# VH-VL binders against o14526r1to248: the designs that were tried, part 1

All scores and structures are predictions.

Target 1, 248 residues: o14526r1to248
Amino acid sequence: MSYFGEHFWGEKNHGFEVLYHSVKQGPISTKELADFIRERATIEETYSKAMAKLSKLASNGTPMGTFAPLWEVFRVSSDKLALCHLELTRKLQDLIKDVLRYGEEQLKTHKKCKEEVVSTLDAVQVLSGVSQLLPKSRENYLNRCMDQERLRRESTSQKEMDKAETKTKKAAESLRRSVEKYNSARADFEQKMLDSALRFQAMEETHLRHMKALLGSYAHSVEDTHVQIGQVHEEFKQNIENVSVEML
Below, numbering starts at 1 at the first letter of every chain, in headers, positions and changes, except where a header shows other numbers; antibody chains aren't numbered by Kabat.
F, E and O are the ipSAE of ESMFold2-Fast, ESMFold2 and OpenDDE, as the mean of both directions, binder to target and target to binder. V2 is 0.75 times the mean of E and O plus 0.25 times the DockQ between their complexes.
Where letters were taken out, [cut] stands.

## First folded at step 1 (VH-VL)

Design c9
Fold by ESMFold2-Fast, scan of step 5:
Structure c9 (fold): chain C 248 residues (1-248), chain A 122 residues (1-122), chain B 108 residues (1-108)
Amino acid sequence: as target 1 above (248 residues)
Amino acid sequence: EVQLVQSGAEVKKPGSSVKVSCKASGGTFSSYAISWVRQAPGQGLEWMGGIIPIFGEANYAQKFQGRVTITADKSTSTAYMELSSLRSEDTAVYYCARDTYYEFWSGYFDPWGKGTTVTVSS
Amino acid sequence: SSELTQDPAVSVALGQTVRITCQGDSLRSYDATWYQQKPGQAPILVIYGKNNRPSGIPDRFSGSSSGNTASLTITGAQAEDEADYYCNSRDSSGNLVVFGGGTKLTVL
């Protein structure tokens, strides 16, 4: 079986608590991702606004003389860079919405998980209770057996021996019932522990898959912006080359 | 302290039946189970079945279901294992052993009888 | 019902430690019990209830279990430990018994 199933099975209650703790960290990491992207978007917005100011500086350049076309080249380039970073800001804001929507879906899944965990913990409590009672039932049976053996050796009346046999039979039947209750509780406990381990594994895998997809979207948006910036730079160089030079 | 004494060696023809006895001395006969385990020459131990005398209940391994019958007589503190439709493959040493079925997680066999050799030959 | 698997043979040098294993799903629920058998003799109980020794069994014999595997360990093997070793356990119902195939221990 998978890593989670095998370790949970071997470690029993201890493994359950460890795996459940890990699962509960999921929503926290989702919120942390949203917070990270939000700060990253602010950086891009700040850059965009700064570049827009540079564009205004370029547009206020002297309108006459040999340098006027170069001020236009700076203005166009600055406007385009501001736009690139503004579009990244918007993409990141949209990604934040996606992260938050996933977070809401995640909370619904976790609510259902919590209800199933309560069922598993109930099974643990039942098994614990039965496990404590079973040795007492066994001890009672053994004591009845010893009493019956003692009476056999003491030349006791047949009536006393019959009573002892009846008590031993009743103790044996009580032990049998206790063993059946224990076996039932243990099977229920083991099944619920296995079900919980598989559920926790599925939740962790699903969460990791969602986080990777969201990070992929983040990376794609950043990469697109770098490509666009490169294009703006190439256009800038071409626009410089296109400024005509005339002889005096 | 419980001691188990088994009946003597048997030589049987194919198709016949054999009934091996196991008499318990010391202890209370009804307070435990008696299991029967056989071992063919050069082979491993094979559980055949057991009886819990206090309930009169016997359980058999699937391989022997229908051919083996395990009974107990509380008045003589004796358990019996009867195996029918004998074949040469049934040649083995047959052991009885006290079974601590009341140990809910850790049942064990102690003591063991010395074994009864059953030879099936034509 | 459950099955128990043992390796057919194992060897150990005099005075060294050897581990004999028994595997089966029933061992998750029920303890393995270990028996020693010498040629021409009935089996003798060596370990029960994971690691309990009957009176008369030397301290060098111990048991352990984890998951579906139970082990019999002989620390400081002696010549007289040369024998066949069998594990047994209950099946999932607790009403039937199953034996392992046995392990022949040779002390070199």
Scores: ipSAE 0.011, ipTM 0.490, lowest interface PAE 9.2, mean pLDDT 83

Design u12
Fold by ESMFold2-Fast, scan of step 5:
Structure u12 (fold): chain C 248 residues (1-248), chain A 119 residues (1-119), chain B 107 residues (1-107)
Amino acid sequence: as target 1 above (248 residues)
Amino acid sequence: EVQLVQSGAEVKKPGESLKISCKGSGYSFTDYWLGWVRQMPGKGLDWIGIIWPGDSDTRYSPSFQGQVTMSVDKSITTAYLQWNSLKASDTAMYYCARGDYLEPAFDIWGQGTLVTVSS
Amino acid sequence: DIQMTQSPSSLSASVGDRVTITCRASQSISSYLAWYQQKPEKAPKSLIYAASSLQSGVPSRFSGSGSGTDFTLTISSLQPEDFATYYCQQSYEYPYTFGQGTKLEIK
């Protein structure tokens, strides 16, 4: 009949282990996000610098000729593209700072996580120990009761009956104490398991919310840059059309 | 490269004060515990304690509580172990080591500082 | 304090041998156990953490096992550079106590 106990412990311990492992991976994922954004920012900075150089080439084209107005259109467009990507680089650098600040806060919270895990594991061990003690105490009490009943049926001395009664009362007291220890250990175990599970779940949910917000900021910055690039492209097309063939 | 570099060997007389250092480099100093371990000549390793550099939170071994003080200077990524009054029994090799925040086994160790206290 | 006891205190072995070092905790420490290697006049080097996880850069011939109170460090095929003193350490509760060490010597 230990089915429920073993199954309950196994399932709760599995859930606890899964949540604890997820919590441990949190700071790692925060650092990985910062690293990803850092590489992404480097790409944008490289593009911006390349476009600035290309703009200089357009400025050094043939300035005294019929094509000169079109070189100016390329220069203006290239400068604006360089600026769009430079602004994205700066936004991503700011986002990296936000990610790292969150990471520092996360680690401060996590340093106490181990102490709570240890406390919960201690409760598991205490419960395991008293769970073995309780059946032994119960068996002893039942044996004392049977011995007392046997002596009661037999022709026996009052001295032997008194001894048997004393042993039975002593065993009953021992059993009562074992039950109290078990109930106390079980309550402590259940409370600590619940507290740990709820805390780990809250930490994981908080981490997910923070990561979603940071990714949202990343997406918004990239989208804003794409909108600006689209505007630069439309201006480029209009500026081409505005160069008059009649000015030749 | 992640490393911990400790200050040089010290020779002191009983009653003198001493402060030895451990400089971390190549990692985020405030994201790991910094621990101290003593090894007496020809003996095993004794855990002194750990300090969290971010807030200077300390955990001392009862055997070392009140005998030494752990501190950090975040601006120069350096941890310190200090004695107000050295005893001959403090003669030992002292190591600093870095520990993870969740399961603080020491993954990176300093080279050690030999402290000799004799009259 | 949790007391850590290593066995044997010293061990003699030959290159190519399989060697096993045991560490016993005075109470259960789950998997909060690390193994360190210390060569003469050198700082300790981390080998194993969380009872069975190999530290980066440590040769695969090293392995750790165990949980609760009984733990083992195994070197599957001993190399000349493996002759050293080995220490276990629990990080289950403060203070994080070390075993007394096992000295691995050339036979």
Scores: ipSAE 0.000, ipTM 0.497, lowest interface PAE 12.9, mean pLDDT 84

## First folded at step 11 (VH-VL)

Design b1
Fold by OpenDDE, look of step 13:
Structure b1 (fold): chain C 248 residues (1-248), chain A 122 residues (1-122), chain B 108 residues (1-108)
Amino acid sequence: as target 1 above (248 residues)
Amino acid sequence: EVQLVQSGAEVKKPGSSVKVSCKASGYTFSSYAISWVRQAPGQGLEWMGGIIPIFDDANYAQKFQGRVTITADKSTSTAYMELSSLRSEDTAVYYCARDTWYEFWSAYFDPWGKGTTVTVSS
Amino acid sequence: SSELTQDPAVSVALGQTVRITCQGDSLRYYDATWYQQKPGQAPILVIYGKNNRPSGIPDRFSGSSSGNTASLTITGAQAEDEADYYCNSRDSSGNLVVFGGGTKLTVL
């Protein structure tokens, strides 16, 4: 993740919008994560049910014949597998609750952040306004200067020259004021924007850390289940090996 | 020169969908949002939604949520507005407009397309 | 979402000054934008931000704001100024756009 404090600079001062937009993606990712885990949980539940059915199928095996005892091995293993997947389902469902809880907290954080950056938004607007006026002030001043020069070339009366000079001075003063306003607005914007950027940065970092933690929990749950599944399969193998042909 | 060229007039049946296009030129398409505004006969302007092409994210007015889809194709500098489940009340002129959201953090639309007339009739 | 309200109609005598006002909570945070619309035509931007005029818009058009209100002022109304005028702004969330109901200006 890039440092937000270094990425709000550029043309037209649109950094705030860009960074804010990025931050707004946080809740979306949280929701998507919840949905993903939900789908996994559904799959595990389906798997569990399927294994349970398989166990029943095994239980319906022909009780006659030398192979009959092995159906019990299938039944037991299938039942255990069903339980493993069911347990995982429950773990994932609990995890979803955690994700959703985090989502709620995240919304609160976002709300607070929004309130804190309102002044920055105001500064952005002020800056945009003064930025638009500055070119006009410059243009006006230049036009007055040109006009004054033209009048000089035309050997205009002193009275008219004085009038032109007065207009130029007024234009110059207006430009000066515009520049001052611009500089003030810019300074204010830069300070507030930096603050906002840092706030956004902190929020995103916190979000990512939390998301990683949730992913860790997800990974752990899946891993534990796989270990259990592995054990069930090992037991199955042992069970069939322990049944000799002579015993059947 | 900045221009927005919209697709031609549409006549649709109730329950159908309409998709209006807005081709932008003369500026960096991704740097500005495109908003869609409609105006029913004799009525005021009504904002429907907008999209920021660079983010490919659209916002919608609540009234049209779930029924309108706004998209943008950056490769062709074209924005689209699709309105589904058309009703007679949807008869209006539909405008696209460039939204200077990036520049000023305000709703300042310039320029406007010429508008697309959509008529919904049985 | 925030709403913007405008008077539905106002009149002004030729050469006189008229003020069209827009009111809404969102205007406390966002600038109003003003559009002129004549029959059969698309809206035209006339004022944006803090009293900014696009190129081609006469200087008789000006914008102002105070509190939760914004105003478009036409100083020295001309016959061609007869039109519908709309204000818009971002809503309080900043994510949506809202329009006023429009004001029909008649030049007498």
Scores: ipSAE 0.000, ipTM 0.457, lowest interface PAE 12.6, mean pLDDT 88
Fold by ESMFold2, look of step 13:
Structure b1 (fold): chain C 248 residues (1-248), chain A 122 residues (1-122), chain B 108 residues (1-108)
Amino acid sequence: as target 1 above (248 residues)
Amino acid sequence: EVQLVQSGAEVKKPGSSVKVSCKASGYTFSSYAISWVRQAPGQGLEWMGGIIPIFDDANYAQKFQGRVTITADKSTSTAYMELSSLRSEDTAVYYCARDTWYEFWSAYFDPWGKGTTVTVSS
Amino acid sequence: SSELTQDPAVSVALGQTVRITCQGDSLRYYDATWYQQKPGQAPILVIYGKNNRPSGIPDRFSGSSSGNTASLTITGAQAEDEADYYCNSRDSSGNLVVFGGGTKLTVL
């Protein structure tokens, strides 16, 4: 009977595999986040350079026309927008450092996870080995019991009966020892399986919380920049109105 | 024919002890365990403990630890169960059964004794 | 009995099929054994080792197991099958014995 294989590799082992595969995805997701933020930083840097070019165009415009004060308003606004996007580039570069630091922590955690998987698989192997030895010990015990009963019915000498009883007791001790080893191996396997499942679940929860915190930092940096852009736009509008006031 | 013959009914007062016997015949007594199972009126079966005579080694359910003593006499092929500090809730039928401990994963009780009624009343 | 759970009562019409269940964590590792008990009598063994029947037990009795659940099935129930049915197995330590609470089968 394949009692060990049928019972140990069922639903409980499936849950263990699902949790382990989820934990393995953590470093991949972290690398993907870093790559995304790096691409966004490149976009912001390009935008900053384009705004700086636009500012230069405003300063090189026609200085002889009546619109010279207005070109200065464009120059100032374009310079400030370039700075806004450059600052976001710097914030995103700092955030990439945080993502990479978390990635290093994940590598350490993943090593511990692999060690626990190996330990759990070793416990399975021990349990399997003892489970295969138990039927042999049972058969030996039963054979000694049958020999003992046969000798009783044959009216054999007391000396031969005593030898048979000794052999039966030795076989009984071997069987009892095998049962004790099985019970110990089963308890060890169950404890390691439970401990691993709890650790994997905690690791996945921690990963998701940390990833949400990194995304929160990204969102905050973008929001701060959009507020600054709005302030630059309001200043631009006020400077246009002030040109009209200054002609009084 | 494998047979387990139990001692007769007992009437006991609270605080006393009872010792029930179970005489085995028709098989090699030391090769099988003897388990003791009780059943209160209208209730289910409750394992109390058992002994493997070849080891003189008894195990007890936690509920009965300290109150029950299970022994075996190989010379008479007889197992004994003694329950001390009797209470009214110990009123039950007490069965002995031959236990195939060597079948480990698939151990079973066969045969059973006919039971011994123990009544605890003042 | 705290480790093995049985429904307290089940009914079946004469000639119909009924299943009696036993649930417990220890059944993952140890086989359930089934006993029949009629009023005023000692239990008798009906199924052991998943689906082994001792001599004298009708072939309408069968056993099965999956995960933490074992079942006793009576195909074509007879009036004489009316009894209490108990499962038992080893406890969570593997060293001790536990019984289910029993199932009273009524044949109508």
Scores: ipSAE 0.348, ipTM 0.754, lowest interface PAE 3.8, mean pLDDT 86

## First folded at step 14 (VH-VL)

Design f4
Fold by OpenDDE, fold request of step 16:
Structure f4 (fold): chain C 248 residues (1-248), chain A 122 residues (1-122), chain B 108 residues (1-108)
Amino acid sequence: as target 1 above (248 residues)
Amino acid sequence: EVQLVQSGAEVKKPGSSVKVSCKASGYTFSSYAISWVRQAPGQGLEWMGGIIPIFDDAKYAQKFQGRVTITADKSTSTAYMELSSLRSEDTAVYYCARDTWYEFRSAYFDPWGKGTTVTVSS
Amino acid sequence: SSELTQDPAVSVALGQTVRITCQGDSLRYYDATWYQQKPGQAPILVIYGKNNRPSGIPDRFSGSSSGNTASLTITGAQAEDEADYYCNSRDSSGNLVVFGGGTKLTVL
């Protein structure tokens, strides 16, 4: 993550929009995360149902023959697996609620931020406005200077020279005023942008921390289920080992 | 040809004042600014201040505020830099330069005078 | 007032390329101007604006900028390019002028 305070510089003063756009991606990511987890939950639920069906199939096994008792082992294991996946489904559904809750909080934070950075946006607009006036003012001054220089070279009358000088002076004054306005606007912009940049950075960092925490919860839920599934399989192995051929 | 001709070398005592002149020719004097830059022996360039003759308004570096006075005489196309309360540390070559002040995004100095050596010694 | 910083010295082999860099906060908003100074002489303007060369300055001199830095590049350094190079710019307020500390270029 780059330091936001270094990313609002540029010829067109578009740094604010760039940074703000980046911050607006937060809620989008949150929603996408919720959708992703929802899909995983659906998969787990489907798996659970499938295991339940498999258990039923095992229960329909031929009751005759020496192998018959082992169908019970299959049934029990299948039921337990179904339960494991169902539990994971529940955990993920709960996690989705957490993600959505965070999303709501995030929207509130964003709303507040938007209100707080309005002054910065205004400063950007002011700077843009004054910046646009500078080229014209400069051009006007240069034109007057050129005229004055031409007249000087042509050994024009003093009266004409004085007139030209007066025009040049007026143009110079206009340019100076424009430059002063620009400098003031720039200074104001810089201060406000720095503040906004820091705010945006803080928001983004906070968001990332939350997202990482949610991912941690997701990972933990999946891991726990895998451990349980592993245990079910170990039990299955033990069960079949405990049924000797002589017992059948 | 645009030229800046500076006054000759000066030897001054501590506490005294020195006034260096810079006569401009070859262009409309009032259309450009004049900046003053000094360079101590073996040191870098240091901007002291500048004046826009058309406004008769001078700006100074903070370091020299109160000790330096920059003026311009439009009738003679000459700029002046006066430095008071001279110290040994003020021993330097002092340059005047034509400043394109209307280039507000840059400090564009061209041409430069040949420099005036000011020596401050007891 | 804002400060500009330069490396005090750099070296370049004859015919090679060298870049001299100026760094300062004011360079984010203002352009750097570059000057060449040889011993006992007044500074000479070599680059101004984005990449403008005055008349008489060889095309091997070029200027560039990025972020809070500006650079003077000499492509194909010549023996006569051995000199001190200074950058300047307007300060953060835009009202004053500041110089870098200068860079001594040695051509080997």
Scores: ipSAE 0.759, ipTM 0.934, lowest interface PAE 0.6, mean pLDDT 93
Fold by OpenDDE, look of step 15:
Structure f4 (fold): chain C 248 residues (1-248), chain A 122 residues (1-122), chain B 108 residues (1-108)
Amino acid sequence: as target 1 above (248 residues)
Amino acid sequence: EVQLVQSGAEVKKPGSSVKVSCKASGYTFSSYAISWVRQAPGQGLEWMGGIIPIFDDAKYAQKFQGRVTITADKSTSTAYMELSSLRSEDTAVYYCARDTWYEFRSAYFDPWGKGTTVTVSS
Amino acid sequence: SSELTQDPAVSVALGQTVRITCQGDSLRYYDATWYQQKPGQAPILVIYGKNNRPSGIPDRFSGSSSGNTASLTITGAQAEDEADYYCNSRDSSGNLVVFGGGTKLTVL
């Protein structure tokens, strides 16, 4: 993650919108995460149900013959697997609740942040406005200067020179005022933008930390289930091994 | 041709004042600013201040605030820099330069005077 | 008040390219101007604005900026380019002017 305080600089000063847009993606990611986990939960539930059906199928195995006892091994194993996947489903559903709760909290935080950075947005607009006026003011002044210089070179009457000078002075004053406004607006923007950038960065970092924590929970839930599944498989293997051909 | 002609070398005692002149020609004096920059022997360039003749408004570097006075005479197209309470550390070449003050995003000086050597010695 | 910083000295071989850099907070909003100064002479403007060369300045001189830095680049350094180079800019307030400490360029 780049330092936000360095990404709002440039001729167009559009960094605020960029950073703000980035921050607005947080809640979207949270929602997407919830949806992803929801889909996983559905898959696990489906798997559970399928394994349950498989268990029933095993229970319907022919009770006759030497192979019959092994159907019980299949039944038990399938049933246990169904339970494992069901448990994971429940864990994931609980996790979804956590994600959604976080989403709600995040929205509140974002609302508050939005209120706090409104002044920065205003400063951006002010700066944009004054920046647009500067070129015109400059051009006007330069034109007056050129005219005055032309008149000077032409050895124009003093009266005409004085008139030209007056026009140049007025143009100069206008430019000066514009520059002052620009400087003021820029300074204000810089201060407020820096503050906003820091706020946005803090929000993003907090968000990412929280998201990572949720991912950790997700990973842990899945891992635990896999361990259980592994155990079920081991038991299956052991059960088969424990049933000798002579016993059947 | 645009040129800035500065006054001659000065030798001053500590505590005294020096006033350096810069006569501008070849352009409309009031349309540009004049900046003063000094350079001590073996040292870098140091901006002292500047004046916009059309406004009769001078700005000064903080370091020289209260000790330097920059003025402009539009009738003679001449800018002046007066430095008071001279110290040995003020020994330097003092340059005037034409300043395009209207370039608000830049501080570009062109042309420069040839410089005035001011020596402060007891 | 803002300050500009430059490396005190850099070297370049004849015909090679060298970049002299100026750094300061004010450069985020204001352009750097570059001056060449040879011993016993007044400074000469070489680059101003984004990348403007005054008349008489060779095209091997160019200017660039990034972030809080500005750079003067000499592409194909010549012996006569050996000099001190100074950057200046508006200060953070935009009202005053500040100079860098200067960079002595040696052409080898």
Scores: ipSAE 0.624, ipTM 0.855, lowest interface PAE 0.9, mean pLDDT 92
Fold by ESMFold2, fold request of step 16:
Structure f4 (fold): chain C 248 residues (1-248), chain A 122 residues (1-122), chain B 108 residues (1-108)
Amino acid sequence: as target 1 above (248 residues)
Amino acid sequence: EVQLVQSGAEVKKPGSSVKVSCKASGYTFSSYAISWVRQAPGQGLEWMGGIIPIFDDAKYAQKFQGRVTITADKSTSTAYMELSSLRSEDTAVYYCARDTWYEFRSAYFDPWGKGTTVTVSS
Amino acid sequence: SSELTQDPAVSVALGQTVRITCQGDSLRYYDATWYQQKPGQAPILVIYGKNNRPSGIPDRFSGSSSGNTASLTITGAQAEDEADYYCNSRDSSGNLVVFGGGTKLTVL
């Protein structure tokens, strides 16, 4: 059986509480992912700006001097690195929009889930109420049976015996109705608990799939940027080697 | 003190019916249900059905629905179980038992009759 | 099909403790009742209402339940405890009665 179904067989609906609490953590984890990506985007933006400043430093090198061509190599490399990190910043900002969009859809789903949880808790209350009244109805029936037996043993008039039989049958009918209400309330409770467990499991599975997809997009963006950074570094090495002593 | 006395052993041919009686004494017959349980040779206990005499209302296990009729006569404090269209597989001991129908959370039988052996043979 | 499942056989050494189990979905909501049956005899009630013993049933018999499983425990098994043991309960509707398949207890 599924993890969520296994937890519903705990005492006094403790398993239900635990599983619902787990589902409620979904929006929190979505917000935490958005916050993490935002911090990473800020780091990348700061890096990009610092690298652009470093590029300006390379532009301020002595023009026409012996290192002028090599300062130009530094400037080009530093500019390209700044652009790599700026592009990653942009990609991460777009991903934050996707995370927040999912968060909005998630909140709508959780609002409807809350309505179902209220309905399920109402079914628990109905079952509890009927269950608490049922022992009293049983005792009333047994007391009427005992009264009837005492009157029979005492050779009471037929009128009194008929009255006792009527009371006993009325108590029996009341008990039977209470048992039927209990069985109906129990069936309703079981249905609603099963439906809730399946919904909680589906919500967690959907959340995991969405979070994995968002992490995949994050990983792809970082990977693409690292490839580009590697290309910039190879260009840098090539440009240094291509500078001839005569051109210096 | 409380006693359930069942009718004697029966030998029946396939396709016939059998009616087993269960006479109750020592308690108020209408206050308790009577349940019928069978046990084939070497096999376990199998609930067939029961009746609550105060309602004159019988319930049957799905396996026996349509083949078994359970009745009660309050004037003689006697319950009856009739099983129709007998087969060799119906060879068993048939018990009646007093059933505490008002115990809505359980189904316990006390006392039991001594059983009625029904043999279905060609 | 039976809604209650029992192991067909179990063995215990004389004087040792044994547990006989009964499993079924309806046991989440309804109590199990336990019966002892010796060869050629009608069943007798040994445990009802979870852990109540009728008069005449030794203290070594006890009942318990957890989840969808009920248990009959015999502490200090005696030779006379060798018998078939059945559980019963109400079915999932609460209207019908079901029995387990029975457990043959052998005392060695």
Scores: ipSAE 0.496, ipTM 0.776, lowest interface PAE 2.2, mean pLDDT 86

